# Ledger of designs, part 1: VH-VL binders against Non-structural maintenance of chromosomes element 1 (nse1)

All scores and structures are predictions.

Target 1, 232 residues: Non-structural maintenance of chromosomes element 1 (nse1), of Schizosaccharomyces pombe (q53ek2)
Amino acid sequence: MEKERQDGLSDKHKFILQYIMCRTAGVDNEQVRELVQEQYGETATVEDVINELNNSLHNFDFKIKRVQDQLDGRLTLHFQNLSGDPVSQMATPYPPVQIELMRKIIEWIMKCDDYQYSLTTLQIQKLSRKEMGLAPSVIESHLHTFERDGWLRQREGIWTFTNHALAELDAYLHNEYESNLYECNACREIVIAGYVCDCGYCLHVYCCKHLAHVNCINCNTPWANATVIGRW
Positions, changes and structure headers below are counted from each chain's first letter, unless a header gives other numbers; antibody chains are not in Kabat numbers.
ipSAE, averaged over its two directions, is called F for ESMFold2-Fast, E for ESMFold2 and O for OpenDDE. V2 adds 0.75 times the mean of E and O to 0.25 times the DockQ between the complexes of E and O.
Where letters were taken out, [cut] stands.
The coordinates of atoms that the task and the answers printed are left out; those that the model quotes come from them. Centres of patches stay.

## First folded at step 4 (VH-VL)

Design q01 (from p06 with light chain L96R; framework fv_patecibart)
Fold by ESMFold2-Fast, scan of step 4:
Structure q01 (fold): chain C 232 residues (1-232), chain A 126 residues (1-126), chain B 107 residues (1-107)
Amino acid sequence: as target 1 above (232 residues)
Amino acid sequence: QVTLKESGPTLVKPTQTLTLTCTFSGFSLSTSGVGVAWIRQPPGKALEWLAHIYWDDEKRYYPALKNRLTITKDTSKNQVVLTMTNMDPVDTATYYCAHKSYDYVWGSYRYTFDYWGQGTLVTVSS
Amino acid sequence: EIVLTQSPDFQSVTPKEKVTITCRASQSIGSSIHWYQQKPDQYPKLLIKYASESFSGVPSRFSGSGSGTDFTLTINSLEAEDAATYYCHQSSSLPRTFGQGTKVEIK
């Protein structure tokens, strides 16, 4: 028995909201499911609670977004501020030079050659030195901070956006980099790990596996022949 | 508890293909973030990373050997297989498989080789 | 590729003395260094991950420090069971690489 919409937010709703808000890199959907069931009983769903929270949060230009991992389909929940410039907001605690470095890294990832949507540590160091004159130790410190704060992830020296960054930057990336963006035809979210068919039909790695189609549904070309998006 | 065990031939002739199987328990390659690596050690020498495979079937190979190496997984059998073509006496080594653990911390996957198999010595000789 | 250079290659130490092993990377790797212990005819065992984080079950006499290019593994008071070869390993970029090893033996 979920709360009715007209009941408003309970203290239990506020507890779940605080739990999500305090975890800047996002929260596993399964962890929130456990909390929801503890607070509201076994029949309660994460979807219903998040919808109730979002109805209230929208009045303040906030939202909780559920993000599906593009490689493995893991679901995470992310608190978003919908007002203002997302890059300035994600980097609010940072000095101006560090904010500018983040803007540059976003640009370099989005304009990356060969659909890679990622940068090596060496590429970041070379570009940061060339375009901003930053010392190697300063670049390293900033990269560590971006990783720690949940904006960039790296996998053995290959850097790209976290799911949290993709959620927070969604509107910004659509506005500034529309011509550099692919969207998944199954879920309509941005693709940085996936496949794009020559016909333009595009899927996340997970969405492609989940649908289990051998060939593109739009043009019947084998997915084995598709262009790979991302580096994973 | 995580355990891994390597199996395959202990003697291989030059030019033949080596196939090694890693069978494991205590984790699943269906779990997001998890991987398995192959590392070798020639007698009396340092450790050399060869390849790894992740839960999502992402594969990475040592660049100088990539044309000789193939890594595959069978998630349902808890197995990872390494194939190495055109074996040479310099490839004589103890071959290990290792659990590639991850921490999803600070928005990133952090990987270490935390648990290793006991290793299997492969001798390449005519 | 990132080259890891360990020093010393060999150290013979009396029991209860402090042992210091260093690992130098050819380029900065942040804190992405890990330390392994390998006893004769045994597989390597993880001791320290990400420069300073102790792995589960590792005795407190083992500690790690450093960042960037210079890293240190310290055994505060050497025990007989610590006679082994120690390897550093970086996870900062592919290909993954290991140091050449440091052999520690008891006098």
Scores: ipSAE 0.000, ipTM 0.466, lowest interface PAE 14.1, mean pLDDT 85

Design q03 (from p06 with light chain S92Y L94W; framework fv_patecibart)
Fold by ESMFold2-Fast, scan of step 4:
Structure q03 (fold): chain C 232 residues (1-232), chain A 126 residues (1-126), chain B 107 residues (1-107)
Amino acid sequence: as target 1 above (232 residues)
Amino acid sequence: QVTLKESGPTLVKPTQTLTLTCTFSGFSLSTSGVGVAWIRQPPGKALEWLAHIYWDDEKRYYPALKNRLTITKDTSKNQVVLTMTNMDPVDTATYYCAHKSYDYVWGSYRYTFDYWGQGTLVTVSS
Amino acid sequence: EIVLTQSPDFQSVTPKEKVTITCRASQSIGSSIHWYQQKPDQYPKLLIKYASESFSGVPSRFSGSGSGTDFTLTINSLEAEDAATYYCHQSYSWPLTFGQGTKVEIK
């Protein structure tokens, strides 16, 4: 294990940090693992290096967050700025109307009926027209910008948060939408793709598969009878 | 190497049900993010997406045909099955199955049909 | 649903000439356009994904460009083996749709 220099982090730690920081939409954990093992040897772990980086970064209101994809369990690392309003930080280069649209889309996703935590292109068009008076072409342009910049993802016209957006918005969503949030009982992260049992026990799609339980561990009801969270 | 192959009847009478099987190799439907789609092409016409199924059993159907279409998978056999009810001569087409890949770029999942089966011509005639 | 209109419907081209095929979407689709090549009696093969990204093994003479509503597939120097029908495909919005096709023949 490398030690921190008296004046700061080691050069090897700074190299890993710079690699992560330069990839604004996130970095695969496996790519960082290869770099960590190249720098520190075969037994070095991403977890240890990231924890050491975060001990230094918190002094500057920065953090590296590891996110597990809710469908396939893929791990990604995301550099976060913890200072200021997360939505404004995400939307810093955007005009005020586009920032307002992002805030509205977050609200619509979070308050979506039937546990969907997603919107179709048509739903975004209708809501944006009704609540903001935006033209369809303007809405589509903004959606493409949000997708390009890594804040929203879509799968065949169904839009929801990226892993990067979930990392960046985590505190914001807990503060503003507490009553609309489900948390995974296995990993304690926000659920936008998963299952909730009638008893309230909730799991991400990946966590449910990884645990391989046929029935809910809390109430023994089959997971086949659980309410689906999200559209994926 | 990813390969897919369609199988099923080549001739179907009007009002009958068509059942097509896609058998594949080089990937598994137990792999996260992977899917298989069915696309058809009437003679001399454009390609039409019909349905797809993902590794997690999520299914989607072309809206105008969804009441006639059923897609299922058998992950252990590496097979996806499409069933289409009430066949009509207008349904005469070459039916393809295709691998629906994804990649993750800029925090976004992106999808395309990257590898296709050879296709099977289904003629609907009395 | 999103309608994709290709132009031209048909083009007969001398070998080594440049071929340009255009695909126009009925609404903005960002970069979510893909290009397929289909030779007679064969299945479609992916050439270009997400407007401009070449698929593995595709010759460098094929390139794609565009964003929003107007997209272009270019073959910078046509080879005899390129005689085929070319289709654009959008993955932006459900249901997924294809263009009507552009047939390219060698003179």
Scores: ipSAE 0.000, ipTM 0.410, lowest interface PAE 18.4, mean pLDDT 84

Design q04 (from p06 with heavy chain R60Y; framework fv_patecibart)
Fold by ESMFold2-Fast, scan of step 4:
Structure q04 (fold): chain C 232 residues (1-232), chain A 126 residues (1-126), chain B 107 residues (1-107)
Amino acid sequence: as target 1 above (232 residues)
Amino acid sequence: QVTLKESGPTLVKPTQTLTLTCTFSGFSLSTSGVGVAWIRQPPGKALEWLAHIYWDDEKYYYPALKNRLTITKDTSKNQVVLTMTNMDPVDTATYYCAHKSYDYVWGSYRYTFDYWGQGTLVTVSS
Amino acid sequence: EIVLTQSPDFQSVTPKEKVTITCRASQSIGSSIHWYQQKPDQYPKLLIKYASESFSGVPSRFSGSGSGTDFTLTINSLEAEDAATYYCHQSSSLPLTFGQGTKVEIK
């Protein structure tokens, strides 16, 4: 691999990078694993290649972020631009009204006081009409676009952030909504699906299962008594 | 390897309550994202979704039948139970339970009914 | 409620011929359409999920296409075992709904 290093990145590194960059909503870790093994051999790891890529990408204010799904632990890789406003970057191909709607949806999700970090289709429709004067058909079209482009996910009309959105918005959410954020004590990432103990110890759903402790390790209170974060 | 089987009465009188049990293997309702649904099919007619329940005990019902339907789960027994009150001859149908699987693709959850039970015919007649 | 309308209701086809079944949604559902095969007196079996993705073990002669409101299931070369009723199903919005079905018979 070292003999193939050229001007900061090898041709094999550039191939892996281009594969990840061309998939705007993120790429499955297993698909990248297959590419890494094809390029570098069966003992090569995704983690090593991504670390090598990130060492070079940091000089240009880019990185590849590995995101673990909060419910099932599935790993995805996301190309992230560290410079500029993430919401504007996400919404570059969208009309100004649609960019404003995305900003409003982020605000509405983050400022809910019920621990749900989600909105129903009806809530989005009512808030978009009230605060922006948008027609129902326009709102429906924009929601479909946000889902298709991997920014929002929905389950039976309950809308929240995708892992891709959480990766892209991470710095933005910390800067704008720090007082509204929960952080997982196991993996140190934002929580929108998880549990928070009365003592403040917080875990993603997956992290809680992986630890397999019946009681909070900080205060020994049963997790069955914890406040549920998210609606999933 | 995923298998589901419906059980319950095959004959119900009008106004009675129907209780059907779905017993499954090859998956657990303790697994995040997993659900089980009930779908029925009147003889010679199309499929009708009735209800489903997820691992976290969230429940969803067909709106026109919501006041008649109750779905519950017993995760330790690998069972999901559907109860339907005030049965009528028009409710005569084959009742299926189905595994509601999810895929996580490109940052989005996607759900479909992938494996189905064999179905149980419930006839409502006096 | 999203209404799914299938066409045709019935089709009698010679073996090895191409079969096309369409499903139209009353409003946009993206790619959240699934296709099921039901043989007489049997339970439904998933063929195609999310408009175009083949389910495990499904023969390659089955394919799906479409997005938004118009979707198609194609059987490229009909075999005798393909005689069945085919249903489309949407998972985009509650209540979950199915089409009325298309019955395919072999000549």
Scores: ipSAE 0.000, ipTM 0.472, lowest interface PAE 14.1, mean pLDDT 85

Design q05 (from p06 with heavy chain R60Y, light chain L96R; framework fv_patecibart)
Fold by ESMFold2-Fast, scan of step 4:
Formats: C-alpha cells, sequence, structure tokens
Structure q05 (fold): chain C 232 residues (1-232), chain A 126 residues (1-126), chain B 107 residues (1-107)
C-alpha cells in the first residue's frame, strides 16, 4: 500500500524489524531470507527489505548492519543505535561497574597483544582484579552475562568480540583504537581473525579463502608466511 | 548417528612415537563450530584432556604435554590424527576421541564433548 | 589450571534413594561445568551440560545445579543401571580438566 509506504513501514516490514531487534546476538541472513520470502514471496530479497528498513530507521539514528563472519563468511544482521556513546548504549541495562568492566575488557582485547585480539579467562580475572579490585565470582558472573547477551564469545576460555559487538563498536574502536586496528583490504572491515603480509596487505580468513589467493596479490609473497591475526 | 572410532598400535615401546587415528561419521569437520578432541584415561584413574582441533584448523594442547603432541585433521577422510612423541610407561592409558558439539547461544559458541569413541588401550612397556 | 574436586569418592546407595555428587572448582567457572557417566569398561557418556542442561536421551532423574565454584549432580531415584563412575568437567579455561571421579554402586 502506497499510503502506508509513504507514511511509514508496512506491518510486514515491522514484523521483520521486530524479529531482528529482539535478537541481541544478531540474526542469520538465511533465517531472515526465509522470513522475507514467507512475507513477500520468493523473489523478495533481504537486501531490499533491509534497505527500506534502514531508510526509515535513519530518521531515528538506528540501522541494521550486515556483518560477515571473519572465519566462514556467514552473514548476520544486527540492529544498531547510531547515537551517543556506543559502549554506554550497548551496556545500558548494566550497573556502572559492569559498564566499566566492559570498557576495560575492550581496551585489554585491543591492547594486550598486537595480533591476538583475545583474552583467556585467567587474563581477564587477573586484569579485573588488578585494575578494578573485583572479586573472581563477580568477574565470572559479568563475563557470563556478556556472553549471554551477545557481546563476548568464548572458545575454550578464550574470549573475544562477537560479530554483534564488532558491528555495535565499529565507530568506537576506530575512534579510540585506530593505531591498534587492522582493516581488511578486500572488504574494508576490522580484522580480528585474518592474516597480515609483511607488505601490510591484510585479509580476513574468509576473504583470503573467498579470493582463493595462495599468495599476496600486492607483493606475491605466500600467505603461509603472513602473520596470523587473532586466535580462533 | 554420530560415531567415532580410535585406531592405532596397542603396544608401544618407551621412547617411541604413538600415532592414533580417529575415524568418524555422522558429522563433518567442514561444518562451522565442529571439533574433535583427544582424551586419555590411565587404568583406574581420572580422564585427562590432551588436545582438540576445530573445523577452522585451530588447535589446542594440554600445556604440560604440548611439546610432545601434534593434532591434525583430514576433512575429506573424516579423520583426526594425534601424534605423541617419546612415550613412557606412565602414558599407558585408554585413548578416546570425542566430538565437540557446538551450540550458538545468544552470541556464544558453547562446546561440550558429547559423543565419544569406544577408546583404544595403549600399553607402553618394553 | 582449574582443579575440580569431587565428593564423595565413593558412595554405596540403596535402590530408589536420592544420590548427590558435588564438584568444587578451585576458581569460579560460571556455569561451564558438564557431567559424564562412565560404566565399567565403557566410554564416558554426557549427562548434563552447562551445569543444568540435560543432554538428549538422558533420563529425567538426572539433574544438575550450581554456579561459580560449587556444583551438584543429583540422581533423584537411583536405578540399577546407574552404577557407574561420574565425572565433572570444566570448559571455562584451558587446559580443560576433569574431576577425580565419584564411584556410585548399588547396595
Amino acid sequence: as target 1 above (232 residues)
Amino acid sequence: QVTLKESGPTLVKPTQTLTLTCTFSGFSLSTSGVGVAWIRQPPGKALEWLAHIYWDDEKYYYPALKNRLTITKDTSKNQVVLTMTNMDPVDTATYYCAHKSYDYVWGSYRYTFDYWGQGTLVTVSS
Amino acid sequence: EIVLTQSPDFQSVTPKEKVTITCRASQSIGSSIHWYQQKPDQYPKLLIKYASESFSGVPSRFSGSGSGTDFTLTINSLEAEDAATYYCHQSSSLPRTFGQGTKVEIK
């Protein structure tokens, strides 16, 4: 309906928006594709629906960002608030001490090792105790809250950012940690899992695979000789 | 439906290298989030984790044994191989491989050893 | 490394009785504790994951609880087939570690 399109979002668009907004860890692009096709027919695309949603959301300083997983290229959709302090916004439900812990964890991930972009549970425990005087049980409780709410992920006690956190913090990380960041030369997004050649050319693990290059396209040095970014 | 089976020598002499192969079915190591672990159990003792490997070829080793352990995968053959050098009688144990299940729960990859192979007893003696 | 201490080491229990096995971690591990059952000459089988989540096909008499450092596996009404050694396992930090085991036998 033309009038509803001019005055605001259709009920079908609002349903898709609510579906995405309610999932703080993000939503698989394929899951949203199925929902879009169910609502609008098989020829409808996620891209078109997200673009229409973003045109409306921009007026309120919100957007839906599509994020490509750095290891396997899986696409996820993330609802973002573009206004205010990103760390405070993402941590709005948390007490001030917990927000400060989140801010510190971001700093430690960015600065603790030039190439790892991750922390062990023990490292977080030691740093939180040293810099904030927090008890171990409090730290662990907050870590599991961050994991539950989709801000941090862990594998074998190795903690790093979720795709949702990277989407939400993108501007913040560029502003505060530009000198600590690598950017993918193929897709221009932040790299926390990838390779950097001695020549400075950098790619996500997935971008390297997707381009199917065994050697750096800039200097022709084998990727086997590149520095590994991240612990994944 | 998920099945794993360990294979390799059952008797190893001290100082020799042990090579164990885990052959599996019902899952693929090309699937994101999937991994395979090696765990051992000396006779009458507790379980001891040794190593694991994930779909993306990321590898983890028990720190005290890291210099003796190598874990590799062959995704096309549905196999994971563990190599342990300089075997000693104290390494006598039943060696298991196990599937590491993956749950993505609200932004978290959660990993548990859910299905195990039958185990293979490796005796280290002269 | 995180040390997991189970108690008791051994328990002989009358059929239909409630069994409680505890696992204490040397430091907080949140809910990253898992429980395994191992019958004589068999491989371990997952019962409970992440402190309280039942694994597929596990009888409802098995339940888990706890957080932080203190965890409990409960068998509400012990059956003959439950005679086994039970192990706790943590996934919070590398290296992954197991408890020493609790052997449960039927009187």
Scores: ipSAE 0.000, ipTM 0.475, lowest interface PAE 14.2, mean pLDDT 85

Design q06 (from p06 with light chain S32Y S92Y; framework fv_patecibart)
Fold by ESMFold2-Fast, scan of step 4:
Structure q06 (fold): chain C 232 residues (1-232), chain A 126 residues (1-126), chain B 107 residues (1-107)
Amino acid sequence: as target 1 above (232 residues)
Amino acid sequence: QVTLKESGPTLVKPTQTLTLTCTFSGFSLSTSGVGVAWIRQPPGKALEWLAHIYWDDEKRYYPALKNRLTITKDTSKNQVVLTMTNMDPVDTATYYCAHKSYDYVWGSYRYTFDYWGQGTLVTVSS
Amino acid sequence: EIVLTQSPDFQSVTPKEKVTITCRASQSIGSYIHWYQQKPDQYPKLLIKYASESFSGVPSRFSGSGSGTDFTLTINSLEAEDAATYYCHQSYSLPLTFGQGTKVEIK
């Protein structure tokens, strides 16, 4: 049964908010669901609590965004700063050289001609040395910081954006790199892991699997013939 | 808890194809961040990574062997299969499958081989 | 590929003595090094992950340290059950590689 609604931003709301904010790289939706049910009871929903939090957070240009992983559909919650330039906001504690490196890495990921939307550690090292004159140890330190702060992820030396970074950078990427962006036709989010048909119809890997499409719904061409976006 | 067990032929003739199956319990390859790897060890020698597969069907192969190796998963059966073509006596080894665990740290999944199967000795001889 | 070189190849140690095994990477790998124990005719078991993080259930006498290119596995007080070959492993870059192994025997 429906529980009586809590009025305003309660201590329970603040607990959930603090839990999410302390996890700078995002938090699993299922973990937050457990906390919400523990605090408010079995019929309480993450959606209701997050909506109540967002109503308050918008006064300060903050938001909690739910993001669906492009490969497996896992839902995560991300605390976002909506004010100003996203790259500058992400990089507020960083020295100017490190901010410039982040802008360069974003550019290199976005402007690749191979649809991979990713860089190897060696590519980052070579490009950073060539374009910025940075020493390898400095580059390694900055990459570690970007991973630690939840802006970049890597699997065995292949670097790309986290779900957190994609959420935070969404407006920036549309403003600066619109011609380099693909959007999923099912969920309308940016695609860095998916398929694009020759007709331009595009889906995340998970969206394609979830919709159970064997052929493009727009032109009926098999997805097996589509261009693969991303590396996985 | 997590358990893995390798199965397949223990004796293979040169030029034949080896097919090994890893059957596991205590985890699912439908779970985000999970993977399974194949590692081999020739008698008296060091460990050698061959291939792995992740929950999202991402596959990685040892480059020098990639033209001989195929890794697949069957999530419903809790199985990962490794196929290796054109077997040679130098491929004689104990073959292990291993759980590739993860920690979600700093927005990334960090992977280690935490639990291993008992291994299966494959001898390649005429 | 990243080559991992272990030192020493072999050591024979009296019980209760401290054992130090080193692993050197051919290039910087941050903290993406892991240590495995393999007893004769058994499968490898994870001891230490990400240079210094102990795996669940591993005795406190095992510890790891290092970053970049130089890594160390320490057994503070060797027990008889610790006679094994120890391998380092890097997960920083493909292909994934292992060291050649260090065999530890009880005197």
Scores: ipSAE 0.039, ipTM 0.590, lowest interface PAE 5.6, mean pLDDT 86

Design q07 (from p06 with light chain S31R S32Y; framework fv_patecibart)
Fold by ESMFold2-Fast, scan of step 4:
Structure q07 (fold): chain C 232 residues (1-232), chain A 126 residues (1-126), chain B 107 residues (1-107)
Amino acid sequence: as target 1 above (232 residues)
Amino acid sequence: QVTLKESGPTLVKPTQTLTLTCTFSGFSLSTSGVGVAWIRQPPGKALEWLAHIYWDDEKRYYPALKNRLTITKDTSKNQVVLTMTNMDPVDTATYYCAHKSYDYVWGSYRYTFDYWGQGTLVTVSS
Amino acid sequence: EIVLTQSPDFQSVTPKEKVTITCRASQSIGRYIHWYQQKPDQYPKLLIKYASESFSGVPSRFSGSGSGTDFTLTINSLEAEDAATYYCHQSSSLPLTFGQGTKVEIK
C-alpha cells in the first residue's frame, strides 16, 4: 500500500477520474464498472477504484460521491467540489438573475406544502412572476438550463432536485433548511421520495422496498397508512 | 429488439368493458426507468394518449377518462393490461401499446415513446 | 391541457424538395417535443426526440429545431418513402398530447 501511495495515481486511475469529471451531471455506476473491468480485470470493483481516487482527491477538497436513487436504487457517481458555497459554485456560469431564481427554486422546493418537495411548471411560472417579475419565456429558458446542466429534473411537469443536485447541495440544505428535512432511517440520506410514519420513522421508497417492511419497525403501524413524501 | 404486441377483443358492444393486454419482449418492467403506455387513434383522427405505468408501479391517466381507465402490470409475464369501462361507439379506435424509454439527457432521466406495438383495432357497435 | 397546432394540414411535394412542418404549443413546453412518422395502416415511428435529437436509425435528412412554443420538423430532401402523416407530441405536462397531424404526399 505504502509503495503504491508513494508512486501516486496510475494512468488508469487518472483515466477513470477524467471520465467522471467530464460528466458534470453525474455518470451511471454501471458505465464506470465496465470501464474499471476493462482497465483492471474482472475482479476489480468500482467501489475500490473510487475509494483510491477519493484518498487522493480529499487533499484538494474534492470527492466522488456515489448516490443511490431514492425510487429505484440506481447508483450514480458525482464529482464534487467541497470548497466554497455550493449554490454559487453550481451557478458560476449564470447571470445574477438566474442565480437568484435558482436560490428561490431551492427555497420553494424545500418549503413545499404536504411533503411534496417538488413544483409544477405552473407553480414555478407563477412564483417567479410574482416574486421576481420575470417573463414566462425567461423563466422557461432558465428552467431548460437548470435541467440541461443537471440541477433540476422533471417528469411530466413535476420538477425536483436531481441526484447530482442533492449530492452537491447536501451541506447547504442541512445548514439552511434543517427544519424542512427528512432523513432516511435506513441509509441516513435526505428524503425527497419516501414515506414517513406518524411516529417519525422515515424511509426512501427504495429503502422501504429493499428492507421488505410491511409495518414500521419503530411502532408497528402499517406503511400503507404512512404519509407519502414527494411526487414521482 | 424491443417488441410489443396488443391483444384483446376486436368487437365490443356499447356499455361493455374493454380489456387489452400488451405482451412485450426485449425489456423488463423490473428494470429501473422503464414504462409502458397505451395510446389510441380513432379512424382518420390524431393520436390520443390514455395511460402509462412505470417500473415502480406509478400510474398516469388521461384526466377526462380517469374514472373509466385502469392500467396494471404483471412483471413476471412481461404484460401490461388496460381496462376501459362503459364503452361507446366514439371509443372505436386502433389501440397501441408503446415502450417508454428512459434516457439520461440534460442531467435527468427523460421519457419518450420509442417503440410501438402494431396496434389492434377495436370497434364498438351493437 | 396543452394544445399542439400543426401547419400545414397537408402538402404535396415533388421528390428532392425541402419539406417544413411547424408545430405550435398553446403554452411554453421547453424542448419537450417529439416527432413521429406514420404511414397508412402502420404504427407511428419516432423520428426526433426532445426537439432536435435524432432517434436511432433515422435518416440524416430529418432534423428538428425550436424551443418554447414554436417547433419545426425539416426533411431537407424528400424521398418517395417519406410519404406519411407526421405528428408532434409534447411530454412537458399531463395530459400528454399530440398535434392533429400533417399529411405529406409525393406529387
Scores: ipSAE 0.011, ipTM 0.542, lowest interface PAE 9.5, mean pLDDT 86

Design q11 (from p06 with heavy chain V105I R110P; framework fv_patecibart)
Fold by ESMFold2-Fast, scan of step 4:
Structure q11 (fold): chain C 232 residues (1-232), chain A 126 residues (1-126), chain B 107 residues (1-107)
Amino acid sequence: as target 1 above (232 residues)
Amino acid sequence: QVTLKESGPTLVKPTQTLTLTCTFSGFSLSTSGVGVAWIRQPPGKALEWLAHIYWDDEKRYYPALKNRLTITKDTSKNQVVLTMTNMDPVDTATYYCAHKSYDYIWGSYPYTFDYWGQGTLVTVSS
Amino acid sequence: EIVLTQSPDFQSVTPKEKVTITCRASQSIGSSIHWYQQKPDQYPKLLIKYASESFSGVPSRFSGSGSGTDFTLTINSLEAEDAATYYCHQSSSLPLTFGQGTKVEIK
């Protein structure tokens, strides 16, 4: 058949889609805004273009999701596959042992004690040796690959999910770890960096800062007394 | 300045229980990533790992000796204690305790025994 | 359990000669091999960790190499103080195991 005769997406839409798809760790909303304005002019918005792309992508069980960073509120766009096992999709290029390690790291982060939703390098080494018998050098290599590929982030030896991983794993985490999840009362997304009041009202660090309330809106308890979620 | 020293009886009769204490300085077992192991060496033979304990009280034992071994720690006294039941002449060996490296960055790994005690010879005979 | 086999069991070496000690694992252990030096009536001292990483204070004449199942400790110019028994040790899998030892004597 002749492709130029009829096509659901313009070449400009396809360019924006390819740009986002090629950046597997996510792409800045501001960078996409620049591309959209370059292609469609000053009046075009990222939201309109992404909605148009998602209308077409939905037919193939794909979506572009916008994620807000839980600490600083920076917006990123992530291409995600809505079909199949998200962990296997993320880990497609990895050997079976490395995929199994990824599944276990996800479990260990989600079931972490004291609201931490994170693991130290030592904890990952210890648990990987204990549960899988993996060599420390092998564990180190796999962790480096997970960080390089944008699935885990590390700061001062503390490991947790990237925004990209949270986007890809959203449905999986709700399905498998619902009892271990906190949800932000302001934006309704999963919380791995935030505060939870004794009353159960929960906010991301950024959402709490953005709302600028001294006390919890639900029970009027100072946020200074809230339990911290995550390590950052 | 990490130092470890083993103490306990040097002569044990068959069927008795051996209790050895490792007293250390220069590190704390309250520090994440820190562990202490017990290794023995029969006269003229190779080194043999027996057990180790980590800062969080997790314990590992050599499988063939598991039912005879107990490892405990007293963080406030800077001590790790190994107990071995039903001693046999074949258990005659020099017993060492050893420190594990910190594992907070890629350059340090938990199974490496970087500092050792001087060892204590335990003879099992009637 | 993982068995470590060292070769040779014994070697007598002239000062300044190169010494090579090999350690073979019964299954792949990546780079999780460590080398210890034990002089007569003394406790073991760490020389090389994770196949090739020198421990602090260890002379540069000592080096390690290998991965998987075959590992080598090299002393590129033997000194009199190097007369000792050398042991390899694996940390890949429990139980932790050691090789049988290689005794190096001055000729």
Scores: ipSAE 0.000, ipTM 0.400, lowest interface PAE 20.5, mean pLDDT 83

